VHH binders against Putative ABC transporter glucose-binding protein TsgA13 (tsgA13). Designs and how they scored, part 24

Target 1, 363 residues: Putative ABC transporter glucose-binding protein TsgA13 (tsgA13), of Haloferax volcanii (d4gpw5)
Amino acid sequence: TGGDTGDTDDTEASETTASEGTTSGTTTGDVETTDGGGPSEGETVNAAWVYISEIGDLGWSWAHDQARQAVDEQYDWLETEYTEAVAPSDSERVFEQYAQGDVDVIFGTTFGYQDPMYAVAEDYPDTVFEHATGYRTRENMGRYMGRIYEPRYLAGQATGMVTENNTIGYVAAFPIPEVVRSINAMALGARSVNPEATFKVRWVNAWFDPPTAREAANALIDEGCDVIAQEQDSPAAVRAASDAGVWTSGYNAPMGQFGGENYLISPIWDWTEFYGPTLESLHEGSWEADAFWGGMETGVPMLDEWGPNVSQEVKDQVAATEEQILNDELDVWAGSAFEGESDEFLFQEMSSFVEGVEGEVPS
Key: E = the ipSAE of ESMFold2; O = the ipSAE of OpenDDE; V2 = 0.75 times the mean of E and O plus 0.25 times the DockQ between their complexes.

## First folded at step 13 (VHH; framework vhh_ozoralizumab_d1)

Design j6 (from h4 with Q104P; at its last look DockQ between E and O 0.43; V2 from the best seeds 0.00; counts 0 for: pae E 3.6 > 2)
Fold by ESMFold2, look of step 13:
Structure j6 (fold): chain B 363 residues (1-363), chain A 123 residues (1-123)
Amino acid sequence: as target 1 above (363 residues)
Amino acid sequence: EVQLVESGGGLVQPGGSLRLSCAASGFTFRSYRMYWVRQAPGKGLEWVSEISTGGSLTKYPDSVKGRFTISRDNAKNTLYLQMNSLRPEDTAVYYCARGSTYYPWGSGTFDYRGQGTLVTVSS
């Protein structure tokens, strides 16, 4: 149960000044929606997104904003706006400003927004709030996240099949349960098809730090890693691997253009599969606060398109395993120390590596 | 090898209904946005619907909105187009086409299409 731990590191947004009231792609439709093909009774829905980082990061905030743009284009009855680079310490003010205006729903996209949004939601019961990655709710505040460890496991199988050195590098963010879970899922995937696969982890201690992520990737390559995976809010590690002629798996966003000839595949997000239905429910008056925890069956956590040089054998293996996940026939954690653990434990408590990951999680 | 095989075309009277299917193989169907496009005699290609990877977003031009419904079954790797209230101007070869999440929603960009299935609407 429950969402992912999200990004709570305040240093990522230090001294960032939010641009309040920024509007991108807002359109108010002049024409009634047609019967039989779309909404016909609804008033305009005004929706706002609050992002921890800039939407050009080609990572977490980018992925959410791609979905905002898509729903803005899709729905004549929808107006959207966003504020980017909002530090958690500033977020309560931003949520209040939106709730005081004509905004019907506010999406907060990082863990550190949880308590600020929870407080504001109490004061504005007629406004809807949706919080990504957290665990708190109210009658007017839902939460949402995707089971990214599912496509992470699948990308892991691909890494295990292509490695010749049996050594895979992982450029990681923070030693928190969310990241440990992803590393473990990828390692379990790789070892399900290659028991000799071993992972080396380097911690950037930031969600977004392209220079440090690039240097971590290069260090892992120098240590003999012939596949580079990453958990960063940028493509820097993927670019480093590509520059070095090393197989690479990205995260968050489609990264084929950055990985080029060495691109393998990435776990990515398609938030349209959450935002579309959620905004339709608001337009129809049927929205209810809930705890969305969708796997690959929802299309929210998914795999990117394959790189140009990936063999059919790899694609077939991953497709077979994906089918098992989609049919509830595979427990990602089976056979590991975490088999049988609750969703609560997986979400909040996982603090050690599975077999095949070098070293220990930093304390 | 990417394959898109359309079926379900045929002759139907004005006001009738028809359901097209497209069987996909050779790629991970659920990772791609999908389109239906058509080509009427003597005309260029016209898009008639777009659907997101999970099916939550669908889009139609005014010419078919309210009459056509796109859907997908990712478990069966199959795309569908339900066409209701058909008109003579809907006569065309209908193609299933593969899009990409690389491009913005609604961009109309696709990289592969099938051989098509002929739909003829006449009395």
Scores: ipSAE 0.404, ipTM 0.747, lowest interface PAE 3.6, mean pLDDT 87
Fold by OpenDDE, look of step 13:
Structure j6 (fold): chain B 363 residues (1-363), chain A 123 residues (1-123)
Amino acid sequence: as target 1 above (363 residues)
Amino acid sequence: EVQLVESGGGLVQPGGSLRLSCAASGFTFRSYRMYWVRQAPGKGLEWVSEISTGGSLTKYPDSVKGRFTISRDNAKNTLYLQMNSLRPEDTAVYYCARGSTYYPWGSGTFDYRGQGTLVTVSS
């Protein structure tokens, strides 16, 4: 009978689901500020320059080397090296050799070094690279150039004032924006004071070819140019003009000694105001890749001394215009097809001549 | 017209200090390297300091190196020469001089100079 009702005490085991608080560890990724591989503050900076030509007595490479020597003398913490006469095809090897050594910074000083330097810079992130005249950059690769079109404009004014037949010759290197810009600036300068001035251009297709540069200058003179300007890493065109008794404007370095009595003035360089601060920034650990394009206000692009027979009228005109440029009161490109163009365009894309330059830019 | 006007000269004892100033006008001061030169009694002109256009680089002869400091303020068109540890042999007329644009980096190459300021170092 006795139906013993076994009370099955269902002990509901309350599974306490421990909510594992997923502590989202905010891994503050320590952005390791990759201490840009520059020398620590107070260490010796080892710097190397690579030149397209022999340094020689005057020219582009000479101007860079004068600045190298100046900074080498200035800074007791700086050691400098250089390799001259390096063709663009050989430059990659030279850059690699420096980067594999104890060099902290490499300065490549010609346009043709751009691609080789860009390639090497990728492989050596702890080495700083600085490229003159090109447009490519990396985290560890800067670029630098002066606005030489400013003193070119001024030299152009001088040519426009002294020409008697309104025909000016230009011995050019390569048909690149840099050279085109220089020709255009000179032509604009000349035409600002002489609207009838015209330019004839001969292309050497080299930065350093004294024989061809001389030949080009002579050909321009034979064509009736009574003023010769040039963009070469030598005074050969200036000498040719001097020998022919025509006015001449040089380039890169003071060339008055080669122009003699017919010397006008030359756009030249003082790179100390770039290399100095750049090397200081490396030594201080504050260097960053940038695009330097300093004008006459920096002292990098400038004019040399006037020739002995240049009139005061020419000097006064150019001085007045120089002051306007230095005070940002004159745009060199005003009234030209390039008015209002960006610095990027002016630096990288200028590929046509202004009015007064004969012919077309070779493609 | 190019003008350079020196000031700050005077009598100082050996081991003393003096600061010279040069006010520049009549040209674009920032576009030129600048110099200090001096002429001692009965001696020729001696270069004593050079400074680049932006002031990033300076140069001194051994005779004054470590004792003299050239500087510039381009906004004020002013050149300076701080002279420390002065010696009797530093007695001279000191001139501010404008560098010639002909020389990229060349000591003592100038085209204009001021009237000078006399520095006398004597006990």
Scores: ipSAE 0.511, ipTM 0.801, lowest interface PAE 1.2, mean pLDDT 89
ESMFold2 (binder alone), look of step 13: mean pLDDT 87; pTM 0.878

## First folded at step 14 (VHH; framework vhh_ozoralizumab_d1)

Design k1 (at its last look DockQ between E and O 0.34; V2 from the best seeds 0.00; counts 0 for: pae E 5.9 > 2)
Fold by OpenDDE, look of step 14:
Structure k1 (fold): chain B 363 residues (1-363), chain A 121 residues (1-121)
Amino acid sequence: as target 1 above (363 residues)
Amino acid sequence: EVQLVESGGGLVQPGGSLRLSCAASGFTFRSYRMYWVRQAPGKGLEWVSEISTGGSLTKYPDSVKGRFTISRDNAKNTLYLQMNSLRPEDTAVYYCARGYYQWGSGTFDYRGQGTLVTVSS
């Protein structure tokens, strides 16, 4: 009796649950273009300068402060203040103090301020920072320097023309790209008019050490240098050369009064040509972080006046070369190991000497 | 030798314009701030305009502000003064002057022979 087991075909209706596509509304976050926190148009701009050394009578800090004074006098909407003799190790605190105050822009004026300023700038996005000679930037941090290698090249030509024994001394600060670049430019300038010219370098390992700078200059003179150039924030090497009756080229500020009858010419600064436009841009609300590296065309790097006994031939040669530089007809690095190098390399990476500079860059 | 040679002066009617030029030689022109100064008949020397080495900063007394414009061409070793809306009181000998390295209004060491500007109806 075969039991007919009826196979009940239970057709389970699979309910297709329609997954409601949750349209994730892409909140276009309005990137509030944080309008660079400069003062609004027409407001007072408060600017602070931080100097590595005392301003003194001449030198690097002096040149900056001359420009500070000039812009302070020029602009009725500008208030200026400064702190001098700030060591790099103390600079972070000084920058923070200004940023916590009513300062709109802070100018740091030495290479050693770069890292402290970079750190502080992150914490104070509404304050503008400008760093001299460094390479770091932020949205609220610019950098600035002049192409002082141009007037260095020209001063170098003068040294090459006046040397009688083809041995030129250079009193240097630190073995950094800035100083190496200056030495190289000066050597290239000298050798452009005197292929036999050679440079001896002594390192002071300071920006401001008049006693050591004087000793370095005297040592170079004792070694037979009949021209002394320098990269120090003092005229000490220039004075030493003058006292010894050798030709001399200074730096940063007009040093003719210290060079006496043997004074040639010096690469110097007029920072008004940077600070003025920069502060105007802040006042107009148009400031943006950039990397200023103006040449002689800007007026920032320049030469001072010739010494009293420099021949017209030297003046004419340098003037002709200066015109070529200003007209972009002469690259000071042409024919050297640095020909065709980028501005970034020239600014940050130069760490070897050109031909004619004796020795090696200390590591 | 430092030389400054002014030109462009002359007779002009009130409301007229003149452009003065100063040719500089015998020094590194681009390394100096430059000035225009003037001396009216029977008056002392008056500062008229100042310009920085690269020309980014210019300064004027209230007497000429908005009417005069100082400029320079360092490649040509030349200083300029554009004078607009000239007035009879602008009548003077105008001198180009070289500034000191240090900043300070009206501080100069050399000046030219001057050029006469006469504003007269």
Scores: ipSAE 0.322, ipTM 0.706, lowest interface PAE 2.3, mean pLDDT 89
Fold by ESMFold2, look of step 14:
Structure k1 (fold): chain B 363 residues (1-363), chain A 121 residues (1-121)
Amino acid sequence: as target 1 above (363 residues)
Amino acid sequence: EVQLVESGGGLVQPGGSLRLSCAASGFTFRSYRMYWVRQAPGKGLEWVSEISTGGSLTKYPDSVKGRFTISRDNAKNTLYLQMNSLRPEDTAVYYCARGYYQWGSGTFDYRGQGTLVTVSS
């Protein structure tokens, strides 16, 4: 029957009692949407995540799944499930299976899911879809990504301050706008405090290939790089730098245990700061498709803890710059070829290096 | 050097309200989960609330749920606890405590000196 639930801010019960030992639930088809898709206000929310890789990799999928586990524990009105290691070519089937069931919201976490999800979202308008890293939307399909280039810029300052050779190695994944943005931001950060700093890039052409990532790191060290940064879904480059006694910056996940005495800092993700509010909006009936593009002010892109041997001078410099970013006082692209470019361009079209990065982006 | 300095405690009558503050320094405050914990006379530590790094997730035990609200201002490196509808059993020393990023619920490595809250009469 009806009731006065429209102004209910919170049916949330953050209880620490009676752990059940499972993070997956069973879904039903009895969900109705009223505003922007998803369930009616105050009902149980059934959520599913579809991951490109395994959740134990200390990479992209791991970071998303940490947040799924956190929200699952936080909200007694939330049921979660996930499917890992889903190739893009298989993803349409997986999205459709969830949408046919009782899942209210489906999170797809890789660029290759864009067109499959876009197609399924048309066929299931009462289901909510959220797509990470893409650029397409529907009334029932939002998109989300974090401005990781902000903490990349900050980690870049740290690399510029600690390098003695003025040569920093970057073990990169693919030559796509996402990765080019990160390389450029790190280089701009380093050069903002050390104009002599230069970057050498090696492309693994995979998100996850520990042997190749290690070989790339070692090659960069042999070429004179005394700091190794990386963009991979594993700690292999960080381990290689640590084994060689070289400063290192990781990605995605805290990597202090792998960098040890040579650990500098890493850009990392806290997806709870996106998933929490998003799932609450579904529970409240206020969800709307949008294009989330959150910076450090949201808490989604952030920095890990500093390594044990990082000087206070480095920490103070980075903290001052972080404050400027948080207060909208610093445009990380200022003074570069990309100053003044739209968020759409930065998101989808960046395909060339800034000054200080050796070589060209492969075609 | 990690520092956590609590303030805002005092004497209140049952049903009253207090707002506690915790000033943090010596670490990157926004990168840590934070807790309020308390110690009543003759008892051990009891967790009272937990907040995520950006403040999007919060937890409370049943004993304070609906009466206490944890919040944080990462720009000011400050943690807060709004305590409403206070009861005599809320009498305790309240501590601000630092948790580990992404490391298990209920674990923390530093706490402040505490602020006394007395609910009486």
Scores: ipSAE 0.171, ipTM 0.631, lowest interface PAE 5.9, mean pLDDT 86
ESMFold2 (binder alone), look of step 14: mean pLDDT 84; pTM 0.850

Design k2 (at its last look DockQ between E and O 0.22; V2 from the best seeds 0.00; counts 0 for: pae E 4.7 > 2, placed apart)
Fold by ESMFold2, look of step 14:
Structure k2 (fold): chain B 363 residues (1-363), chain A 121 residues (1-121)
Amino acid sequence: as target 1 above (363 residues)
Amino acid sequence: EVQLVESGGGLVQPGGSLRLSCAASGFTFRSYRMYWVRQAPGKGLEWVSEISTGGSLTKYPDSVKGRFTISRDNAKNTLYLQMNSLRPEDTAVYYCARGTYQWGSGTFDYRGQGTLVTVSS
């Protein structure tokens, strides 16, 4: 096997890798220093992550924590900690407790943390805050998200090619722009190769609710969907589809284990490609609040490995389209009602479905 | 089919430098973590470096840390290894290898044919 073939020490392994932050992400920034509460240049950086769910959820929180573990292993100047299962209503207290301590940077990983973090960041201007999935910033509060709609589009092509019923189910979280644009991108992808493909959406109204997500998946299957996609922080919908012998596309994390013989592919996250450069910038004193909005070219949003029974024809189609996206030769939104819309609109204002998605977005 | 083709090996003097390249095809290069591994004459396979999908994280064993630099160009589907301050003990066949999702796992499923590096007076 290709197991442990080297003498890797996680404490010492970071010493020579600090200079390798050559990503071409969307991050643009000027040099800025953080004074009190932040690290001195070249000293230990103390970083904390606050998660909405437990890190074993095999979804959103898991993906963030995989990256926390990776950066913790790489950098000898970095100390990390986390608090899991923090409801938004408790998050202000948790952020404040970290900001009062020795923590230099606090990562808040769910939309519902936005206003609590925004409030705390005002009171602790010398502490750095980074908020995932939101749209608010301060001098000391950046935000970050990836253009997951790019790999969603690609996974969508796969769903369009494998469906026999031309009906694809989507187990969705909340009717907010983030989720709507993922649904739309997947539908556009499917219809780019199968104009007859249609999507049925069921809203869980939670990011993490495995029983409800399973029930939604089963309901969609009962309605004739022969492919199940999902946007949940657990593999529950993927498991339900697998149990029913239905093609499935997951989200957040590699899900081949859960999708089994009917696994298609998943849009997934590699947050290492955001956290690495961000923590290096803090260590070097060059961090500044910014709005990271990276696509597949950054490596943050990406695709999982293909399921065992996916045809070469599907793989070849998706690979060809992925190359176009990476070379900036394909606009995911081309030909849709959203063609030509700004990143700001796509991020904050998308509230309606494209053709092929049944029904309307709840208000 | 997955294809990994290494190049850039050769004969160098101790203290010299070489840059290895690996051309990748038949898979989505940017979606995979990549490795350089090597095999010295009469020895087993030794891990040399790992790089994340976007290149933000890199990892090296103590034997090469500070002398070797892994990098990638995702637009060109190419992996690189810059080797400086070469020593006779660096003499080996160097392979690029395709990794899995897990950072630091040391696992890979494909490797190339290799390129020979000889460090000798």
Scores: ipSAE 0.275, ipTM 0.660, lowest interface PAE 4.7, mean pLDDT 86
Fold by OpenDDE, look of step 14:
Structure k2 (fold): chain B 363 residues (1-363), chain A 121 residues (1-121)
Amino acid sequence: as target 1 above (363 residues)
Amino acid sequence: EVQLVESGGGLVQPGGSLRLSCAASGFTFRSYRMYWVRQAPGKGLEWVSEISTGGSLTKYPDSVKGRFTISRDNAKNTLYLQMNSLRPEDTAVYYCARGTYQWGSGTFDYRGQGTLVTVSS
């Protein structure tokens, strides 16, 4: 009874699943080189300036506006406009208005404009923005400042030479790196020729407050300062020093007419040396966002004319030192706590005094 | 004392070239805009060229544009005027002049004694 159990050979057909090779199409995203939306070569450039204060007769905004007027007259292809006395809180609106009005470039001229300008620049990629004294940049936003600490050092050297009691007063605006840097540079300059020179600082907590600046200068004089330097957008401290018969150094603009017989010298600006080349680059279509921090070699930061009673010895000393600075033979920060620091540090982080400056930087 | 001393003038034929120099002293040369001005015989003072403190801006009247080039060397306290394609009408005493701090084309407070340029066949 042999049960022939038939072996059913189940031939499992191995289905060869053809793996469809998904050709990942590398979409070469054409990086549209967004041609920086500057005016085409030969077109009219429309430029706007925004000032923190009224232009007035002298000072920071005045110096910028003098340069605006200079380039306006120089270039037939340039149209200029400006808005003065714009508070930082209102600056965003002003920048937007210019950008919407098809201005090609907007110059913001105070530190408080940095954040508003940075915000607006994102929304208007075809408009060029230039910010004075700030540190932020975009593809369409540059920044610019002069190394005013160089002429500050030189003016400081002069103060160190003329002081009789080694006590120099400084009427300061705000305890920010810009102002601290200027104070330190002046102190280092003074101490380079007079190691006994010391600085007393009074803070006005404003860029423009003539009454408070005068009071600060007078208080420093009452404390025994026989030289008064200042960082204000007014000649008020210079006038106070002149009235008291003490030496004085001004700032931003030529202040010799206010310093009288005791006028020394002032660090000042010529922004034509920045605005001219910048506007030319825009007109040529070669503008790129950068961080301009030109020294005395550019002509942007400089000294004004000497006072009428400054000795030739002082002039000769400062001239020799100026030559060393211009030839890169002298580092203003050499031998100080800031020797070897980066430009970024010097520009943005300096928050302590060098030796010879009394007190501490307010926090 | 402010001093401006011009040199390089002389007699030249039409189409010729001259380079004037001005040596400055007694002031902060690099802090001033500088000018060349000229006075032809029997004529008033004419502005010829302007240069900014750092030299980024230069300006010329149409009478000399394309022929004259102003330049400066602040390290040497020297102003220059390169004059090409000289014409008889360019005959004048040429003066170096110091600009004022106030903006204004051709506004100066000091000028040198001048150097005579004579363009004649």
Scores: ipSAE 0.779, ipTM 0.894, lowest interface PAE 0.8, mean pLDDT 91
ESMFold2 (binder alone), look of step 14: mean pLDDT 84; pTM 0.850

